Miniprotein binders against q53ft3. Designs and how they scored, part 5

Target 1, 195 residues: q53ft3
Amino acid sequence: MFGCLVAGRLVQTAAQQVAEDKFVFDLPDYESINHVVVFMLGTIPFPEGMGGSVYFSYPDSNGMPVWQLLGFVTNGKPSAIFKISGLKSGEGSQHPFGAMNIVRTPSVAQIGISVELLDSMAQQTPVGNAAVSSVDSFTQFTQKMLDNFYNFASSFAVSQAQMTPSPSEMFIPANVVLKWYENFQRRLAQNPLFW

## First folded at step 3 (miniprotein)

Design B9
Fold by ESMFold2-Fast, scan of step 3:
Structure B9 (fold): chain B 195 residues (1-195), chain A 83 residues (1-83)
Amino acid sequence: as target 1 above (195 residues)
Amino acid sequence: SVEELAEEIREALEEVEQLYEEAQELLEQGDVEEALEVLKEAYELARKALEKAKELGLTELILEAFELIWKILELMLKIRESQ
């Protein structure tokens, strides 16, 4: 139902379902991540009156998860980009001795999606500055989508010469992405608030 | 011919690369405002090159344009975040 995208990494489309209404994505090496894009795959919409609340969690010094609400995705706004760099432990902090080595286990954070009633979501307050404006969200989403598409296409350039799937089949997805980009860009220019 | 049009696209993408490098040098010198203007010019050029490559079905040039657009947007984003 959902996808999760980080610049320079392969897109994740297989969320772990941990309850009927809850899904999670693992984010290994999360300390290197500044932004995360969460989007709906477009195959299964939310039921009427429902949407998804998007949470971010990281392990604290004791390995316990610390959850924060980032924002929302809905049928009307099926993708959102979130800045998580300011939410990470130790970001821009000072250490008392300057040269102290703090031993930590390799960090794995999570993106959590909770399917909730739209009325309930409207009453929740996301952590400040996690969500990006519509124009900034589009720019960052496009940037990350193009990078992931480019990495996918370039890594597949040699393998396609050896596999049954033809270069033409790869090229069709590229054309679809370009059409989406053009249509969205045009609509955004005409009405910046449409999304 | 298709080959002549492809060469024009390649030249445009090379100009995009030069603009991108110029913008990085301007940032290094602390000229953020001028760097943003150069990046905007690079983005418009890369977008036009992408559209032409798409019309001609030139997959390699489409992918090169994607890479350059991504780099431009990433640098613009970093500049916006730092302000």
Scores: ipSAE 0.015, ipTM 0.126, lowest interface PAE 8.1, mean pLDDT 66

Design C1
Fold by ESMFold2-Fast, scan of step 3:
Structure C1 (fold): chain B 195 residues (1-195), chain A 83 residues (1-83)
Amino acid sequence: as target 1 above (195 residues)
Amino acid sequence: SVEELAREILEALFEVLQLYREAKELLEQGDVEEALEVLQEAYELAQEALEQAQELGLTELIKRAQLLIRWIEILMRLIRKSQ
């Protein structure tokens, strides 16, 4: 199970499965997004020797998806923060004719998670190291994200109390969310750039 | 009791995970054929555990079994593609 969080937005905990080994989160209005957090949920780990490669996709001027590798999540590193602003601003040469008569595609990007062997993942290089623009900015985003996620999950846990979950419905116990929040806070205090 | 049946299913899922680890170790040693045989055994055990969990309506064990089945299927496919 995976989660995806953008500061100021509702956390997504139900990825769309598009293949046996591939999961996707939609990011509408992605032009306003600077950072995305991807994390593992629950107590069920990846099987030994496997992990998740995290990709970002945005529509180009012709509506064709452009996938780029952001990084990885594993049992040893179950959460990661990615800076995507540089990727969507068009790294590379600008084409002067591209802005003339182009009909814009919907402003929906995607985060993709591909389950892969750790050995395969070790041979891949993420697009540009996910460099933090500033330590203060990163810290502020991380604190705001944690507060937003914890408050949402706590509220959600209360609303779940009388629900009968179906196989398609997934609920996160408040205790699990609190445990994750405390562990993340502890790790962040030890090393603010551990992500 | 339901609790005893749930423990038996959970033990079966632990065995599935152990078989998965054994298959990974066999792959590291280059024993691809044996690894696939062990994964097939893991798959069959996981499917049995899923069926039992579904009969009892144990939603968390159903989800756990389905996840393990997916991971086994992914690994088997990756191995077969590399042959």
Scores: ipSAE 0.000, ipTM 0.231, lowest interface PAE 14.6, mean pLDDT 68

Design C10
Fold by ESMFold2-Fast, scan of step 3:
Structure C10 (fold): chain B 195 residues (1-195), chain A 83 residues (1-83)
Amino acid sequence: as target 1 above (195 residues)
Amino acid sequence: SVEELAKEIWEALLEVIQLYKEARELLEQGDVEEALEVLQEAYELAQEALEQAQELGLTELIRFAQWLIRLIEKLMREIRESQ
């Protein structure tokens, strides 16, 4: 149902199911991780009125897991990016995982997903600025890159129109690039990690 | 960070477009062999960008890289057919 992504590592698409409504991904070598992306695979949607609460777990000095609420994924927002690097020393959130699983080694963290009612999710506050700060930063960066590409692509299309007898045969038409850019901008505003 | 890696992939794909443009200009000048070398460089860079985008699950960058790869392959085929 879910995927978990860390930059420079193979994507994980096989969560460990620890309860009917609870899924976990292991994050070895947690100390090297700055951001984690959690997303739905798109094959199975959440039931009506339900979504996923995303939690992060790290071992405290006694080796016991400390769970923190990072944010949410829903059918309307099926992916989210989280900044993990600043959360290790934080206070634990209220969480639904209880004693169901524990981290065995100091270098292994976990991402937990709890399938919950949307009404329940709306009443919870994620810890830190992980989701908001990371998403805002990533959105700004991506929009800047898209502007750069669009300016380049439009200049290139003009040059080709002047130089070739059939520019549409050889290069993507300018109107297609413009339409793609507009659609990408719109989708990015709705979900910064749709890509 | 994912942001920095996404930026690197984007810059690689922008470079692919520059190489593609250079290959087109070489073809206009009749430098077919040089154009094919530049297209091969573009192809390899696009493949690397595709692999990185797939590892990060960046769907639109994956599609964009695949689109550029198809564009390069089409031009390579057209060059071979014109020989």
Scores: ipSAE 0.006, ipTM 0.196, lowest interface PAE 10.0, mean pLDDT 67

Design C11
Fold by ESMFold2-Fast, scan of step 3:
Structure C11 (fold): chain B 195 residues (1-195), chain A 83 residues (1-83)
Amino acid sequence: as target 1 above (195 residues)
Amino acid sequence: SVEELAREIAEALWEVAQLYFEARELLEQGDVEEALEVLQEAYELAQEALEQAQELGLTELIRMAQKLIQLIELLMEYIRKSQ
């Protein structure tokens, strides 16, 4: 149902379902990640009145997950770009003695998606540092462009299904969207002026 | 058919987006002249796609093309002011 994209890594489209309404993507070596893109695959929409709350989790000094709300994805806004580098607090506390390198456990963070009522989501406040599109006018414009492209692809798929009802044809727009997100995210992460 | 033309326009706009980000990478590397050449190519392709989308009345593709053209123009202005 969902995809997760990190620049320089294989796109993940097979979330681990941990409950009927909860999905998780693992992000190994998360300290090297600046941006994460979360998106709907476009084949299965949310039920009416529902959307997805997107969370980021990293291990604290005790190894316990600390979940932070990044934002939302909905049928009307099926993709979102998040900056997570500012949320990697405790980098010094995870390795406070510098380059000891005696024993190292790879840091694994998670992206969580919780399917929730839209009314409930509207009352929640995401962490401010995660929202790329709400800061710079340029990133705001590119986020609107990304949303518009995905909305087009989704609408086109529905139109194609009505004119030429073929299951195979209905999946083509999702692949086009996936390729576009991959290129977009890679360049976003690699370009300091884009962030 | 309209559906086939819409698909071609969408693919052209995807190519425009890729050219735009290629130009950004060239700028980051200091290749200003090459970046401008790539942006000019993107601009021309986007204008063609806009015209085709307008002829077919495809509102979402029209908006997409206009947004990409605006991005290209803003980057071209940035380059001119910075060089």
Scores: ipSAE 0.012, ipTM 0.194, lowest interface PAE 8.5, mean pLDDT 65

Design C2
Fold by ESMFold2-Fast, scan of step 3:
Structure C2 (fold): chain B 195 residues (1-195), chain A 83 residues (1-83)
Amino acid sequence: as target 1 above (195 residues)
Amino acid sequence: SVEELAKEIWEALLEVIQLYKEARELLEQGDVEEALEVLQEAYELAQEALEQAQELGLTELIELAQFLIKAIERLMEKIRESQ
């Protein structure tokens, strides 16, 4: 029902269903993540009067999950972009032990989606500065990705047309997609606001 | 051959991208009905490409087709909401 996209990583579309109304995506190596996009796949809408509350969870110093409300997705606003880079690092930096080089327990953050009544969602306050954009922003991101991919693919096609045809052309689809993805990931790593 | 079919699927997906861009240009010009017709053509082509890629187990093409289908669906929904 849901998808989770992290800049520079493969999209996740297979959430772990932990309850009838609760879904979770794992975010390994989350300290390197600046933004997370949560979106509906468009195949199964929310029941009337319901939507999804989006939560971010990180392990505290005792390994216990701390859930924070990031925002919401609904049938009318089926995607949202969240900035998570400040939610954990700020707290660690403020604590004296945050500066120590100690063997750390493996930390895996999670995105949780809870299907809730719209009225209940309206009464909740997301953590400050987490929400970045609306569904229009996701459309803009998608447009930029497609423009980037098209430009890359067109450039590759022109290059191939100018060269002598080769049997290696049989690997063009996988080759072109992989090269575009690697280039896109590299650009995102250098400038997270590129997309 | 699988290689020839993979090339055809790839070429179809490039056409889907071109149709998607054409639809956006039509929307900027206010030609909403024509944009929807172009998006419907793109949608049908992308669905066919997805089915062919799934039959051949071509993971990268499956992912690209799914991404394009989602993009088309979102744009069509945005158009419906603005009408």
Scores: ipSAE 0.007, ipTM 0.281, lowest interface PAE 8.6, mean pLDDT 66

Design C3
Fold by ESMFold2-Fast, scan of step 3:
Structure C3 (fold): chain B 195 residues (1-195), chain A 83 residues (1-83)
Amino acid sequence: as target 1 above (195 residues)
Amino acid sequence: SVEELAEEIREALYEVLQLYLEAFELLEQGDVEEALEVLQEAYELAQEALEQAQELGLTELIEKAQRLIELIEWLMKIIRRSQ
């Protein structure tokens, strides 16, 4: 139902279902990740009145998961880009022997998606500036185009997998799409009329 | 059959998507002229696929073809403005 995209990595379209309403993607080597894109594959919409709450989890010094709410995806907003660089353990906050514990514990984070009632989601507060928010018409338009691209690419990937049954998985180079988005946003910030 | 023609159009749209992604890789390598050439090829193929889908009344494929054309036009516009 969902996809997950990280710059420089293969797109993931096969979430692990851990409950009827819960899905997880693994993010190895999460220390190098600044942004994560979560999107719906476009094949199966959420039931009426429901959406997906998106969480980020990383292992603490004892290997225990620390979950944080990043934001939401819905039928009306089926993709979102999240900035997670500020949510990881800071260099100044780590104990001198924290690195030794990390060496013994795999550096694997997770993206979790929980299917919830929209009314319930409205009562929740995402962490800080995790979501890359639109603040003007050009940013909103860019987000819409990005959403359209991910929806098309993901739905097409699913369709191709169904047409050509094979162990071969279709993937989209994440770094290319994300770099395009970042470069466009930078250009827009310098000159709004560029668009 | 209509189903066989629909599959051919889907394959063409898949090729368009691959050309689009190839253009991004060429841009990363600094090959701007080649990237624009590949995007023009993708644009022409997408337009042909759109025309075929319209003739057959295949709404899903019409929407997919229009989406790809928009993405190609967007990227060409960005590249040309950056020159």
Scores: ipSAE 0.006, ipTM 0.205, lowest interface PAE 9.9, mean pLDDT 65

Design C4
Fold by ESMFold2-Fast, scan of step 3:
Structure C4 (fold): chain B 195 residues (1-195), chain A 83 residues (1-83)
Amino acid sequence: as target 1 above (195 residues)
Amino acid sequence: SVEELAREIAEALWEVAQLYFEARELLEQGDVEEALEVLQEAYELAQEALEQAQELGLTELIKAAQLLIKAIEYLMRAIRESQ
């Protein structure tokens, strides 16, 4: 039903179902994670009046899980991004005897999704520092970077469609990919943070 | 930043394009098996990027991923038919 995405890692689409209404994703080496995206796969919608409460669990100094509410996903808002860096245990903890210390806390955190009534979810308050900008900001940010790529591809596709009886069989020659690659390299070389 | 995820998907698509050109160079060298292996890697990375972009509603990245997947599929088909 759900997916979980972490920057630099393979997407997880096979949540562990721990109860009829509860799903969990493991996050190994969670101290290196700043943001987590939780999303619905779109194949199975929530029942009417239901949604998903998204929780983050990290092991405390005794190794026991501590659950915090991050936010929600619903049929109307099927994806959400959460900042978890400020919620991690052991942050800023450095010891003079580093590698000689017994690891107090396992490095595996979890994302939990609980299917709950929307009315019940409305009465809950997520932790403040987990809130982030909408996913729409990502689309706007990235579109400028990809403008040249899509413009070349779209121009070629339109021209090809005008010449072809079956537009669904349009062919994309290597030069279209090459033009995108060259434009992306050019922009990146001019300003590595241009997007 | 909150834009890091979109950037990572875009970077994955950039890597797909690099793999695509690496495969073409291997083909020029007559290394067909290695080229197909690299194209398969590119295909899997592109499909994953497409899935991520679709779930996040990143329309321009969806279009880019679809275009790259089509280019890879076309080249793989051409190679297999020429064996």
Scores: ipSAE 0.013, ipTM 0.372, lowest interface PAE 8.1, mean pLDDT 64

Design C5
Fold by ESMFold2-Fast, scan of step 3:
Structure C5 (fold): chain B 195 residues (1-195), chain A 83 residues (1-83)
Amino acid sequence: as target 1 above (195 residues)
Amino acid sequence: SVEELAQEIIEALREVFQLYREALELLEQGDVEEALEVLQEAYELAQEALEQAQELGLTELIRMAQKLIQLIELLMEYIRKSQ
């Protein structure tokens, strides 16, 4: 139901389901991670009144997981960017992941998603400034998502412009649109970030 | 026909992205009011592209338009809170 993206890494779309309402993603080599993006994959929304609480977990010095609430994803806000680089020395307390395996790899963190009532989520306070208000990080994520689309379309538009006297007059012919759409559909089967 | 309409949607989405980049440049220059005007234009174009994609049932373009709208809304909120 969910995807997880770290800049420069392959997107994860196969969360491990650890309970009926709980999902986790592994974040290997998490010390090198500054931001994570969590998003919903399907066209089927959360049930009415439900959403997802997003948690970050890292191993403490004893290998014990420390869980911190980062924020939320909902039908109205199905993706969110979180800054985790400032959270690794914090202390978590309230979390729904009580039965998780205690065996931890020192360099592997987790993103946890708990499907909860919106009313319950509204009563919870995310740690510090985990939700990213940084224009730069949001822009970089969006640019990476759109660059392949625009590069593909632009390369064909440039080819068309080179065949005409006005190279500054760029357009996308119908046949290129069809080929882009077919390629886009194919890529969505492989990488849902193109949705 | 559908291909021609899809091309219009793609061109609109390209324009939305360019307007978003222009807004960021304006913010770096300290031109906050102009940045918000450009973002409003981007928002309206993205909404129009979303409506057209929905009429045609082009699911992937619908998702892209929704993502751009979310990005614009987040930036507008950030600007308002920063003032």
Scores: ipSAE 0.006, ipTM 0.218, lowest interface PAE 9.7, mean pLDDT 66

Design C6
Fold by ESMFold2-Fast, scan of step 3:
Structure C6 (fold): chain B 195 residues (1-195), chain A 83 residues (1-83)
Amino acid sequence: as target 1 above (195 residues)
Amino acid sequence: SVEELAEEILEALLEVYQLYEEAQELLEQGDVEEALEVLQEAYELAQEALEQAQELGLTELIEEAQILIEFIELLMEEIRESQ
């Protein structure tokens, strides 16, 4: 029912079914993975009122999987891109130095999909939503893009108008440019990911 | 098949996103020329993905491709205006 892809690797379209409502993809060499895409296959929809909660797991210091909720896929949003690079660092969970020297680092992570009621999914918060803003690469990406666009638009308006700006003032960009910027800002405020 | 084409589109969009992030890092390091080359590659992939998504009527992928194209175009224009 589901597919999983990582750039530069063979796409996986045959998830392992580990329970009636649980599906898993293995991600070997997960430390080289920054993004993973999860999507629904073809024309087989979720049953009415159901969706898929997408989890990422990596082995902890004892080799046991630690599951983290990444997000959701639904009939209305059948594909999603997830950034996992920030989730595979164990630096915050300080382990004894000696233990790390005598045990090989596990190399296989998993993507899990749990088919759940949409009402249940609405009550859950993906771990990424709780991440510190400075770690949120997409927010930094989008803010830089907005800043770059504003600088571009301001420079264009001044040059085209051939006006001498006041040292304390910036000229307002053309209305069409301002409208685009305002729409972009509104979208960012309503949904930071835009996806 | 439609499923195989959808997989190709998803892979392309993932690559576009990764290329955009790589270009931002290159710009932060002052590697402007290399950043533009990476952005051009991202742009071409995004345009192809958009066309394929439109042909298949995959609305979410169409929207994702359009947003990525917009981001690429804005960054490229900002860089070129700064040269």
Scores: ipSAE 0.000, ipTM 0.169, lowest interface PAE 13.5, mean pLDDT 63

Design C7
Fold by ESMFold2-Fast, scan of step 3:
Structure C7 (fold): chain B 195 residues (1-195), chain A 83 residues (1-83)
Amino acid sequence: as target 1 above (195 residues)
Amino acid sequence: SVEELALEIYEALIEVRQLYKEAEELLEQGDVEEALEVLQEAYELAQEALEQAQELGLTELIRFAQWLIRLIEKLMREIRESQ
């Protein structure tokens, strides 16, 4: 039902379901990620009165997950762009001898999507610095994201045509992807902050 | 077409959600037996939709159907535990 895109990486379309209403994407090597895009796939909308709250999680210095609310996706706004660079683990835990004997903990962050009632979502406040607020910054980022997504979608369509379909593989209708691309580009041209 | 079949399955799952909401409203009114009957209807419809989605390999609809089935099962369990 969902996809997750990071510029320069393969788009993820197979979220892992971890609860009846919760889905997760793993983000390996998240320290190199500044922005992430979450979007709805195919022709399947949320049930009436429902939407998705989007969270970001990374391991803190103790290895415990820290979940932060980034924002929302809904049938009316089926994609969202989030800045996560300011939300990553901070500096300060390094010693000279510690730096010489680095033992790396797994550096995998997660994007979580919680399917919730729209009324519940209205009561929540996303982390302030996660929003992309600058018009120029937003436009530049969305155009780069859009190009990367379209290039991936085209590659995926070619790959699927060459390979025997797998029952376990996520199906993305090429027509729906193209329709989304055209609609998004049209809306962006009308209002760069149409989000 | 696969898209037309996907739409039909999706519409069935939206009906499941509407039945679920109706059951919640019935519970609010104290009509527990009717709520369970509506949830059973929702459960059966969701299972049919899941089977159709699985036959067609529509993974997004499979996940949607499974999520709705879990919601129904959770509410049914909560009702049983509160009685």
Scores: ipSAE 0.000, ipTM 0.105, lowest interface PAE 18.3, mean pLDDT 66

Design C8
Fold by ESMFold2-Fast, scan of step 3:
Structure C8 (fold): chain B 195 residues (1-195), chain A 83 residues (1-83)
Amino acid sequence: as target 1 above (195 residues)
Amino acid sequence: SVEELAKEIMEALHEVWQLYLEAKELLEQGDVEEALEVLQEAYELAQEALEQAQELGLTELIKTAQVLIRIIEFLMKRIRQSQ
C-alpha cells in the first residue's frame, strides 16, 4: 500500500504489516538521513473516511523506541516529505571540538504508518512543523533550491545576467522531478505490472 | 524500461540534493573539510546521472542534473576562495 523513499537508497515498497492497521519500514543507518518521503502506491486506496498517520522512531540510549508523529497521508494527499534530521542530529554531543575519537555505530530507525479515521487525525499535532502537505513540501524544496542558487551566485559577484537562465531552469526542473515521481506513482496505480 | 531508468536517475538527483544540503549544514558547523568531501561525492553522482540522462535523451533530467552540478560548483568555488 505504501512506499518509503530516502534519497540515494533503493525505494521500499514492501512495508511490514505489524497489525491490521499498522505498517512499518526499517531505516538502517538513519543518522545519514535528512528527509523521508512517504507515499501511497495507488494500488489500494484508503477506505472512505480514513487516512494514514506517519510516525518516526529511533532507539534511545536504553534501546527503547521513541515514536514521534511526523504527519499524514490521505487519498487526497497521497505523498508527503518529512524532515527528520532535526529529530536525531540535533540531539547529541554539544562538545565544541566535535566527536574526537568517538566512534558511533549505525542504528536502525523506523517509519510507522497507522491507518486512522480522518476525524481522529485532524485532532493530532505533528512534531515541530516537521509535517507539511505535499504541495507545501514541493514549494519549500523548490524555494530552497532557488534561494541557494541565488545566494551563491551573488556571493561570487556573478552578474544576474549570467544567472538569469538558470533560475527559471531550477524552478522548472524541480517541478519536473516531482512531476516525474507523481507520474510514476500514477502509472503504477493504473498498471501494477508496469515495472 | 526507460521509465524505470528515469526513476533511478531521478532518485540519484534527489540524493545529490540531499548531499548538497548536508554539505551546507557541515559548513554552518565549521566542518569545511567534511563539507568539501560531501560536495565532491555529490558532484560525482550528479555527473554520472547527467551521463545516464544524456544516453537516454531525457531532456528534463539532463537540465536538472546540469543545474545541480552548477550549484555544487559554485559552493565548492566559494569554499576554496575562502581558504
Scores: ipSAE 0.000, ipTM 0.132, lowest interface PAE 11.4, mean pLDDT 64

Design C9
Fold by ESMFold2-Fast, scan of step 3:
Structure C9 (fold): chain B 195 residues (1-195), chain A 83 residues (1-83)
Amino acid sequence: as target 1 above (195 residues)
Amino acid sequence: SVEELAREILEALFEVLQLYREAKELLEQGDVEEALEVLQEAYELAQEALEQAQELGLTELIKTAQVLIRIIEFLMKRIRQSQ
């Protein structure tokens, strides 16, 4: 249902279901991660009146998980970008210089998604400094830009075909590019809410 | 922020499209040399946007940049072959 993406890493689309309403992605070597993107795959929407609360968990100095609310994804806002670098330092108000001398062991952080009522989500406060993108605006703008681009490319290919009316003498690269673009656009349209 | 960087990348990709349109107008006016210079600028901007999108893992922007690069390459190749 969900995907998780970290810059420079392969996208994860197979969340571990740990409860009927709870899904988890593992983030190995999380100390090197500054941002994560959480998104819906667009195939299965949330039930009416429900959405997903997005949590970040890392082991504290005692190995105990610390869960922090990053934000939300909903059918209307199906993806969000979160800054987690500041959250990995612990609770912040503890020992301003202590982190520089703390022994860091390799560990796995987690992104958790809890399917909750929208009314319940509205009453919760995400941790400070977690950046949440207005991704719907980007998605809509990107789709419109791609549509305009496709129309332009199609017009260009037609012009090329008219210059060489013989099918055997057509520009193969133009046909390959247009087919690739059409496939890409169809995939995007199949998942219009995908980031 | 990643949100601001994503907007900046998207704006760069829109600028690439505008440069491409400018190059097409130059070609219609017979200014082939200037058109190639503008296309080269568009190409370099698109590649920079692609690298930034890849660094941030923004899949849709990566694919958009790749499409723009391919179309620019196609036009440049066609111009250089002068048919």
Scores: ipSAE 0.013, ipTM 0.185, lowest interface PAE 8.5, mean pLDDT 65

Design E1
Fold by ESMFold2-Fast, scan of step 3:
Structure E1 (fold): chain B 195 residues (1-195), chain A 81 residues (1-81)
Amino acid sequence: as target 1 above (195 residues)
Amino acid sequence: DMVEIRFRVETEDEELALQVFWLVLRLLKEAGVTYVIYVKGNVIEIIIRTDDEEKARQIVELILRLVQELGAKVEVEIRRE
């Protein structure tokens, strides 16, 4: 259901399901990690009224996990970027992973995702500066890129048509580009985070 | 014929690299091609394989436009088998 990415490592798409509503990714050598991306794979949406609370856990000096709430992912916001480099010495947050407080190896951290009611999530406070919001930036650049693609493809089609090509040569179908652009615009309008 | 495309994208910082990764991942999933993406700091490596030559061309164009729009540097290598 979920994916996890750390810069410099292969993307993980196979979370360990530790309960019906709880999923975990292991992060070895976590001291070298600055940012983590958590995202939904897009094939299975959350049920209405539900979302995912994202937690980070690292082992303290005694090997005991310290869990911190980073933020949330939802159907409307299916991906989030978290800065974790400043969180490895803080106090733990309130968390639903109490029964999973297992002594870990010193270099292995975890990302935990708990599927929760949106109302329950609204009552929780993420640690101070973990979440990095880029939704507006993504939407803006995506829209500009789509406009550039459409203009470029349309210009190319016109240029080819103006060349009066040989009868054995085929014109590039402008309708293929238009249909792609229209379909993508529909998708983007339905979910700005689709792109 | 199989087409394999390799991109190496270098951004201004790690945050922008993660944004590029997220956008490219969504694009490639929608396109239905085989892919591998590797991110290290401000550098992203993308490997794409498809037997649809027109789809490959469109993906290359879209990624190049995205990279240019975000002010990133890009190297691309295309091989046909």
Scores: ipSAE 0.000, ipTM 0.304, lowest interface PAE 10.8, mean pLDDT 65

